# VHH binders against q9p7j3, part 212

Target 1, 174 residues: q9p7j3
Amino acid sequence: MILPLFPETQVHVFVYENVSNCAAIHEQLISQNPIYDYAFLDAATILYKKQVYSAIIRALEDRRDEQMKTKTIHSEVILSLSPKTEISSAFRQFSMTKKSKNIVVVKIDSKLTEEEEFERLDKLVEGNRVEFSDEELQKLIDFKVLKKNYKLDPSTLENPLASILSSIALRGYS
Key: E = the ipSAE of ESMFold2; O = the ipSAE of OpenDDE; V2 = 0.75 times the mean of E and O plus 0.25 times the DockQ between their complexes.

## First folded at step 15 (VHH)

Design dd1 (framework vhh_5j56_2; at its last look DockQ between E and O 0.33; V2 from the best seeds 0.00; counts 0 for: pae O 5.0 > 2)
Fold by ESMFold2-Fast, scan of step 15:
Structure dd1 (fold): chain B 174 residues (1-174), chain A 125 residues (1-125)
Amino acid sequence: as target 1 above (174 residues)
Amino acid sequence: QVQLVESGGGLVQPGGSLRLSCVASGFTDFTFDDYAIGWFRQAPGKEREGLSSITSSSGDYTSYSDSVKGRFTISRDNAKNTVYLQMNSLKPEDTAVYYCAAGYELSYPRDFDYWGQGTQVTVSS
């Protein structure tokens, strides 16, 4: 994928359902294994492709402007999904857990092609790869989690896209 | 919110030992067990250096920078909301203000939200 504001930056996003080894992945992340340098998100928190891309764009803008709060671009993506500026809160809201069943995986600045990343991730993730599309994401979302993370009321929840994107863009500002 | 207080710094001779403590308080939505803790230091005119980290819960994973590996040991006592840094074979170049920091354990690399005010360690004479 090519981002208009960052055309030189390689971005790959993968979606896996029915993942059976989230506890093992979590262990690798805790041990700081560099092979797992990705943003591993719980798919229960992601409703739209634009939600993920908005967070990626915000993270890349913060890196460009030397304003990253985290040490890696992938951690910055996770932070950028949250309307809050607290890193711990963002990870608890959006990052995968040992109990996650469906995940969204983001890779920025890949040295591999998309196909090579698929082959690599398919070896790390024990689940079924599905298309990164709004249709597939809608099958995996947990609306209670989405409502809580973005503080959506019932009327907003019927068409939440604008509110979600605004929350990501205005992180740390009202 | 979360507050961290370091103690145990002081003046020590080269080759000596010190044990730093970091006590955490102010938890509302999460407990001490939910946080990874790191130790950092900063000497005058130098950038902040990461030294060691320990994961939440039982502290099953620890890391050390090359400059302190084999000399420093990190440990935690969750019942006391405390993490320790045992520093052995201290050198003059270990002179710095030492900080503890708390962050989410799934962060890779670990990113820290909360920082203590620091404790001075001076290795001299």
Scores: ipSAE 0.252, ipTM 0.583, lowest interface PAE 3.3, mean pLDDT 86
Fold by ESMFold2, look of step 17:
Structure dd1 (fold): chain B 174 residues (1-174), chain A 125 residues (1-125)
Amino acid sequence: as target 1 above (174 residues)
Amino acid sequence: QVQLVESGGGLVQPGGSLRLSCVASGFTDFTFDDYAIGWFRQAPGKEREGLSSITSSSGDYTSYSDSVKGRFTISRDNAKNTVYLQMNSLKPEDTAVYYCAAGYELSYPRDFDYWGQGTQVTVSS
């Protein structure tokens, strides 16, 4: 996908369920293996496509404005999901862990078609690809985690999208 | 809430050794082995200095500042929720309060959001 404000930046997003090798991927991320240069997110924290796209846009805006706080655009996406400014907290809340079962994977600055990128990613992830859609994300979300991460109360949970997007836009860097 | 408690500080002659420990507790959704642990120190009137860090994942990724390389060794025992700092060849300039800190080990760059209260190390003749 090409974002209107970033016409030379190709982005792909993939969703996997029932992933069996998150611990192995985690080891590769710790060692900063360049083959694994993606944002690996825990799907239990992602309810909407717009949540992911808003974090991507925020990260790209911060890169454009030379205001990134982390070392790569993919780590910046993880930070951008958080309403808080602390890097360790954002990764703890949104990144894939060794115990994750379902993941959302983001590739920014891809030179490949979606299916070409998928073929590369599929060599790294042992799980079942599903569509990147609100319908599939809703099957994988943990609402307790979502409520905690964005401080949603009962009234906010009735229309959580606006609160979540506001948190990404405003509180992540304020 | 995650809590870190340092111990093992004290008075030591120049050239001596101490072993500091950092014991962690209060984990809820994550365990000790999900955290990178770092050691820091602060002398009176000086800024806090990072000394060493260690992850929990296989490979035991460690780092050391130039001021302590070869003299200090970081290690961890996940069964005891403990990280150690073995300090050898101590010098008067090593006199400081020593702190441990914890952060999620996948954080890039390395970042710490839990801190201990510190333990005093004094190196004197």
Scores: ipSAE 0.363, ipTM 0.714, lowest interface PAE 2.8, mean pLDDT 88
Fold by OpenDDE, look of step 17:
Structure dd1 (fold): chain B 174 residues (1-174), chain A 125 residues (1-125)
Amino acid sequence: as target 1 above (174 residues)
Amino acid sequence: QVQLVESGGGLVQPGGSLRLSCVASGFTDFTFDDYAIGWFRQAPGKEREGLSSITSSSGDYTSYSDSVKGRFTISRDNAKNTVYLQMNSLKPEDTAVYYCAAGYELSYPRDFDYWGQGTQVTVSS
């Protein structure tokens, strides 16, 4: 898809459930395999599409403004999800782990159609693709993790999206 | 906050050897096993350069810059929260302050959040 603010940049987001090879993917990431040039997120930490898009937009803005804190746009997306400034903290909070079951995969600067990108990614991920929607994300979320990552309390849980977006936007300013 | 302390630096003659140690502490969200460790150096008037890195216990991936390949060896002891840099066949050009750095292993390319204070290595006849 194309984001209105960044018409020159093609972005794809995929959701996989029941992934059986997260440990293998993790190993490839550690080895710095360029074929795995994606942002691999733990779906347990994602509640809304807007949460993901907000992080993507912030990462793209950082790149545009030459203010990225990380070395790659995909790692910047992971950082942008976090209310914390530390890169390691952001990865701990939102990145896929060896034990992850469900994942959200983000590709930025794709030169392929969504279907072509899916075919490529499907060779790397052993799981079932589901729709990237709030409905599907709500089935995969771990609210305990979400509450911890964004420090949500009973008052903010009435409108968690607003709190999440505020946390993302205010990172580094509070 | 994670702290890194380098040791083992000093004065050595050309062709000599040194073994640097980097001890990590202060882990909260992660353990030492989750961190990749890298060695860097900075000589007077030059930019800091990466020398070597080693991943966590999940894999034994190591990397070396061309300038030190075949002479330096990186290793780690997770039980001691320590990473070592064995430096052999040292040259005067290796004279620099050597730094240890730590970052989460999934960063790609490797990003480092924490740095040590550095240890001086001087190679001179």
Scores: ipSAE 0.022, ipTM 0.420, lowest interface PAE 5.0, mean pLDDT 91
ESMFold2 (binder alone), look of step 17: mean pLDDT 79; pTM 0.806

Design dd10 (framework vhh_5j56_2)
Fold by ESMFold2-Fast, scan of step 15:
Structure dd10 (fold): chain B 174 residues (1-174), chain A 125 residues (1-125)
Amino acid sequence: as target 1 above (174 residues)
Amino acid sequence: QVQLVESGGGLVQPGGSLRLSCVASGFTDFTFDDYAIGWFRQAPGKEREGLSSITSSSGDYTSYSDSVKGRFTISRDNAKNTVYLQMNSLKPEDTAVYYCAAGWELSYPQDFDYWGQGTQVTVSS
């Protein structure tokens, strides 16, 4: 995919459901295995494609402006999903856990095509790939988790897109 | 918010030992065992160096930099909200201010949110 403000940056996003090896993936992430250099998100926290893209754009803007708070662009994506600036809180809220069942995987600065990344990830993730679409994400979201992460009231929960995007874009200014 | 306090530094002769402690407090949304803890040091005129880290989420995952592997041991006591760094076979080049830091286990140690004020370790012959 091509981002208008970052046309030279390769971005791939994949969605997996019914993942059986999240504990093994988590161990690889703790040991900082470079093969697992992706942002691994819990799909329970992601409702829209635009939510993921907004976090990616914010992370790339922070990298461009030399304002990244984390070592890697993938960690910065996870941080950028959070309305708060605390890194630990963002990871707790959005990163996969060893108990996760459905995940969203983001790759930035890929040297591979989307299909090549999928072939690589298919060897790492034991689950069913589904389309990265609002329809598929809506099957995997946990609205209780979403409400907590973005502090949504009942009036915004029915149509939360604008609130979520504003929270991501204005993180640290609210 | 989370606060970290280091202690146990001081003056020691080459070949000696020290045990540093890092006591954490101020937890609201998380508990101590939700955090990974790392030890860092910084000597005058040098960059901050990562030394060791410990997590408890899947059992004890520990890491050590090459400069201290085999000489330093990290451990934690979750009941006391404390992490320790046992430093053996100390060398003059270990002289530095030692810091502990707390963050999420999947974060790189340099990305940890909370940092202590540091404790001075001086290895003098």
Scores: ipSAE 0.483, ipTM 0.745, lowest interface PAE 2.1, mean pLDDT 88

Design dd11 (framework vhh_5j56_2)
Fold by ESMFold2-Fast, scan of step 15:
Structure dd11 (fold): chain B 174 residues (1-174), chain A 125 residues (1-125)
Amino acid sequence: as target 1 above (174 residues)
Amino acid sequence: QVQLVESGGGLVQPGGSLRLSCVASGFTDFTFDDYAIGWFRQAPGKEREGLSSITSSSGDYTSYSDSVKGRFTISRDNAKNTVYLQMNSLKPEDTAVYYCAAGWELSYPTDFDYWGQGTQVTVSS
């Protein structure tokens, strides 16, 4: 997708279900292998495409304004999903774990086409690609995780979009 | 409030050894086992330098900067909420204030959330 405020920034988002090698991916992320320079999110935490795009936009705004709190743009996306400022909390809440089964993968500033990124990621991720759509994300979400991460009460749980987007947008106001 | 306290610094002769300890407390939502710990140092007039880190999951992943690789060893005792830095073959260039920091294992160590106050290490004859 082309973002109106960032028309030169290439953004690709991929969704994988039934991933069998999350422990191996996690090991590569710990070692900071540059081949794995993506934001690897646990799909249990993502309900809407707009949730991911809002975090991407926030991270790009922070980079533009030289206000990034983390070392990489992909780490900044993970932080930007969180309603809290603490980096450790954001990663604990939203990043993939060794036990993750379904993941959302974000690439910013790709020098590759979307098709070339698919080919690269297919070599790294042992799982089934699915469409990045609200329909597919809603099959993978864990509402208990979502509720805890965004502190949703029963009154917002049936229509959480506005609350989630507000939580993402209000980060950095302190 | 997560709090880190370093200890074990002091004066040592070149070629000597020291073991630094980093004791963590103040956990509310997460426990010590959830945090990766890194060791850093800063000498007067120099930039802060990352030295070593150990993962939160006790998965035994450790990293070392080239300046200390082979001389320093990081380890953790989760039952005691403590991380250690064993420092061998110390050089005058190792003189610095040593800090521990706690954060998530997939974040860069410079992005760690909690920092200790530091412990002075002086390597001099």
Scores: ipSAE 0.474, ipTM 0.754, lowest interface PAE 2.3, mean pLDDT 88

Design dd12 (framework vhh_5j56_2)
Fold by ESMFold2-Fast, scan of step 15:
Structure dd12 (fold): chain B 174 residues (1-174), chain A 125 residues (1-125)
Amino acid sequence: as target 1 above (174 residues)
Amino acid sequence: QVQLVESGGGLVQPGGSLRLSCVASGFTDFTFDDYAIGWFRQAPGKEREGLSSITSSSGDYTSYSDSVKGRFTISRDNAKNTVYLQMNSLKPEDTAVYYCAAGWELSYPLDFDYWGQGTQVTVSS
């Protein structure tokens, strides 16, 4: 995928449902296995494609401006989804856990094509790959988690997109 | 706000042992079990050096730098919100201020958000 503000940056986003091996993936992440250098997100926290794109753009802007708070662009994407600047809080809110069932996986600066990344990830993730679309994401979201992460009230829950994007863009200022 | 307090430092003779403790507090939305803990040290005129980390609540994943591997052991007691560093066969080169730090387990590589104020270890006869 091509981002207008970062046309030379390779970005791939994958969605997997009914993942049976999240505990095994979690073990690889805590053991610091470099093969797993992706942003592994819990799909319960993601409602829109634009939510993921906004976090990716913010992370890329912070890298461009030498303002990254984390050591990798993938960790920076996870941080950028959070309205708070605390790294631990962002990971707790948005990253995959060993109990996750549906995940969103982001790869930035891949040396591989999208097809090659699919082949690699399909070997790591034991689940069903689905389209990265608002329709598919809406099937996997947990609205209680979304409300808590972005502090949504009943009035914003009817149309949360603008509030979510504002929270991502204004991270550290609100 | 998460706070870390180191203790157990002091003066010890070469070949001696010390056990450092790192007690964590200030949890609101998360628990101690959610955090990876690392031990670091800094001697006068030298850069901060990473020594050891522990990344699971059961202690399943630990790492050690080559300079301390086989001599130091990291462990945790989640019921007490405490991480320990058992230091054996201490050498004069181990003299430094020792820090503990907390970060999220899934951050790759490990990023530490919270740092203690440090405890002095002096190895001298």
Scores: ipSAE 0.012, ipTM 0.354, lowest interface PAE 8.7, mean pLDDT 84

Design dd13 (framework vhh_5j56_2)
Fold by ESMFold2-Fast, scan of step 15:
Structure dd13 (fold): chain B 174 residues (1-174), chain A 125 residues (1-125)
Amino acid sequence: as target 1 above (174 residues)
Amino acid sequence: QVQLVESGGGLVQPGGSLRLSCVASGFTDFTFDDYAIGWFRQAPGKEREGLSSITSSSGDYTSYSDSVKGRFTISRDNAKNTVYLQMNSLKPEDTAVYYCAAGWELSYPRDYDYWGQGTQVTVSS
């Protein structure tokens, strides 16, 4: 994927259903295994493609402007999904857990070809890869989690896209 | 606001031992168990050095830098909101201000949001 504002930045987003090895992936992440340098998100927190792209764009803007709060672009993507500025809060809200069943995985600035990233990640994740589309994401979302993470009221929960995108864009400013 | 307070530093002779404690408070939406804790040190005129870490999953994973591996041991007591660093076989080059830090365990490299004020360790005869 090519982003209009960042045409030289390689971006890959993968969606996996029915993942059986989230506990094993979690252990690799906590042990700081460099093979797992991705943003691993719980699909229960992601409703739209635009939600993920907005967080990626915000993270890339912060990197360009030398305003990153985290040490890596992948951590910055996770932070950028959150309306708060605390790194720990963002990870707790959006990152996968050992109990996750469906995940969204983001890779930025890969040194591998797209095909190599697909092959590598399919070996790390024991689940069914599905299309990164609004239709597939809407099958995996948990609206209770979404409401809590973005502080949505009942009036916005039926069509929350604009509210979510505003929260990402205005993170920490209001 | 999460706050970390280090204690247990002091003056010790080469070959001696100290146990540092890091007590955490100020949790609102999260608990102590949600945070990975790292120990760092900084000696005068040197860069800050990471020494050891323990995960938020009640210590399922620990790590150590090569400079302290085999001499230092990290542990946690979640009931007391405390992380310990047991330091054995201390050397003059271990002289530094020691800091604890709290952060989320899944970032790579690991990010730390909250830092203590530090405790002085001096190893001298």
Scores: ipSAE 0.157, ipTM 0.531, lowest interface PAE 4.9, mean pLDDT 85

Design dd14 (framework vhh_5j56_2)
Fold by ESMFold2-Fast, scan of step 15:
Structure dd14 (fold): chain B 174 residues (1-174), chain A 125 residues (1-125)
Amino acid sequence: as target 1 above (174 residues)
Amino acid sequence: QVQLVESGGGLVQPGGSLRLSCVASGFTDFTFDDYAIGWFRQAPGKEREGLSSITDSSGDYTSYSDSVKGRFTISRDNAKNTVYLQMNSLKPEDTAVYYCAAGWELSYPRDFDYWGQGTQVTVSS
């Protein structure tokens, strides 16, 4: 995908359901294996494509402005999903765990095509790739997790998009 | 909100041992058990070096840098909100300020949210 404000930046987003090797992926992330330089998100936390894109855009803006709080753009994407500024909190809220079943994977600054990244990820992730679409994400979301992460009241759960995007875009801005 | 306090540093002879403690407090949204804890050190004129980490109690993972593997042992007591670094066979090169840090395991050793103020370890005859 091409972002209007960052047209030179390569962005790929992949969704996997029924992943059987999350514990193995988690071990690779803990060991900081450079092959796994992606943002691995728990799909239980992602409801909309715009949610992911808003976090990516904010991470890219922070990189452009030399104000990233983390050491990698992929960690910055995970932080940017959170309404809070605490890095460990953001990872606990949005990052894949060893018990995750469905994941969203983000790659920024790829020198590979989407098809080449898919071939690479298919060797790392033991699951079924599905379309990155609101329809597919809606099947994987956990509304209790979403409500907790964004502090949504019951009235906003039926239409939470604006609240989520505001939480991502306006964290730390005035 | 989270605060970390290191203790147990001091002067020791080469070949000696020290046990450092890191006590955490100030948890509101999460508990001590939810955080990975790392030990780092920094000597004057050198970059901060990661030494060891331990994940939360459910993760049961530890890591060590090559410079301390076999000599240092990390452990945690979640009931006391404390992590320990047992340092054996100390060398003059181990002289540094030692810091504990709390973060998520996927950030080690690059990103930690909370840092202690450090405790001085001096290895000298």
Scores: ipSAE 0.013, ipTM 0.406, lowest interface PAE 7.2, mean pLDDT 84

Design dd15 (framework vhh_5j56_2)
Fold by ESMFold2-Fast, scan of step 15:
Parts: C-alpha cells; sequence; structure tokens
Structure dd15 (fold): chain B 174 residues (1-174), chain A 125 residues (1-125)
C-alpha cells in the first residue's frame, strides 16, 4: 500500500488468528533476530483498519520531522497507537505477548514484495492468516482491553472510532 | 513516574574494578520486574554508547557491547529494585558518566524511556 503523504513508503499489514507460537516469536524478538523486524501487535487491541493506518501515518510523520522517540519505525508504530508518549506503556498496552492468540503484524520499508512478505511471514507465524479488514478485526478485539487503553466510557465505547483516531493524532496533547 | 538513581562511581586505577548500582522507584502502572534495564556511558564530546542490558523478570537474557564483553557483567536483584554493573579490568578509555535506563522488554528493537542522572567513573593513575 502507498500512503498519499508518503508515496515512497511501502506498508504491509497482516492479520493472524489462532496463533500457537507467540512464545517462540517473543523469544526471537528478545534475541533481536533481524528476520523478525516487524511490529507485532496483539489483535485484542485493534478494532479498525483506520486505527492501524493512523498509527503508521503518525510514526512516518514523526520520522519525517526527526521527532521519533524510538530507534526504529516499527517501534514508533507501536508507540503511536498509545494516547501517551511513554514507550514502555505503549508496548505493554499494544504489543504481542507470549500468551497472545491473535496478532496484527506491520511491515514498513520492506525490501520484499507483498507476496514475498506473505510467504516469509507465513513461515514465522503458526496461525491462520485472515484478511486485514474491519470485519475480521471486530472478531478479534477485546473491548475491555480497548476501553482501558483509550480510557473510553460506556457511551464512547458504542462507537469509538473518532475517539481512538483523535487519541492517536493528538498523542502528547491531551 | 519511574526514577532511576545510579551510584558506585568514583576514581580507580587502570586494571581496577568498580560495581555500579541502579535503584528504581516511582512505579504506578507496572513494577520493577516489568522493566528491562540497560547501562550506557558518555564521555565528554562523544555520543552516548550502549554497554549492556538485562531483560525483565529474572533477567533470562543479557547483552554486551564488544567494547566491554568479558570485562563487565550485568545482574538484577528484583527484591531490592536494583540492577548492578560489575566492571573489571578497567581502562582509561572507560572514563565516562555512566547511566542506567529502564524501558520495555529487550525485544527488537530495544527502547528505553527512563534515564538516571548518571554517575562519574574515572580511570587514571
Amino acid sequence: as target 1 above (174 residues)
Amino acid sequence: QVQLVESGGGLVQPGGSLRLSCVASGFTDFTFDDYAIGWFRQAPGKEREGLSSITESSGDYTSYSDSVKGRFTISRDNAKNTVYLQMNSLKPEDTAVYYCAAGWELSYPRDFDYWGQGTQVTVSS
């Protein structure tokens, strides 16, 4: 995918359900294996495609403006999902854990085609790949997690899109 | 907010040893066990250099830069909210202000949010 403000940046987003090897993936991330250079998100935290794209755009804007708080664009995507500017909090709130069952995987600046990333990532993740769509994401969300991460009250939880996007866009101002 | 305080710096002769301590406090959303801790140093006019890190919980994984591998050892004591850096076979080139930092787990890439004020280490005769 090509973003209007970042036409030279290649972005790929993948969704996997019923993943059985999250603990193994986590160990590879801790050991800093470059093959695993992706943003691995817990799907329990993601409700909309626009939520992920808004975080990607914010991360790319921060990179363009030399305002990144993290060392890599993938970490910056994870940070950008959070309404806070605190890196540790963002990773606790949005990153895949050893116990995750469903994940969203983001790749930015890939040297590979989307098809090649599909083939590579399908070998790393032991789960069922599903379409990156609002319909599929809504099957995987945990509303208790969403409410806690974005501090939503019951009235906003019924239609949270605008609140979530505002939280991502205005990170550090509210 | 999380605060880190370094101690144990000072003057030492080449070939000597020092043990630095990093004590953490101010936890609200998480506990000390949830943070990875890293040690960094900065000499005047130089960029900050990463030296060593230890993962969250019991510290199952550690890393070291090539400049200190074999000479420095990182460890943690969760009961005391403390991380240690044991520095052996010190060289004049090790003279710097040493900082500890706390951040998320040691996943790729590693990132640190909270920094201490630093402790001076001087290696000279």
Scores: ipSAE 0.006, ipTM 0.315, lowest interface PAE 10.0, mean pLDDT 84

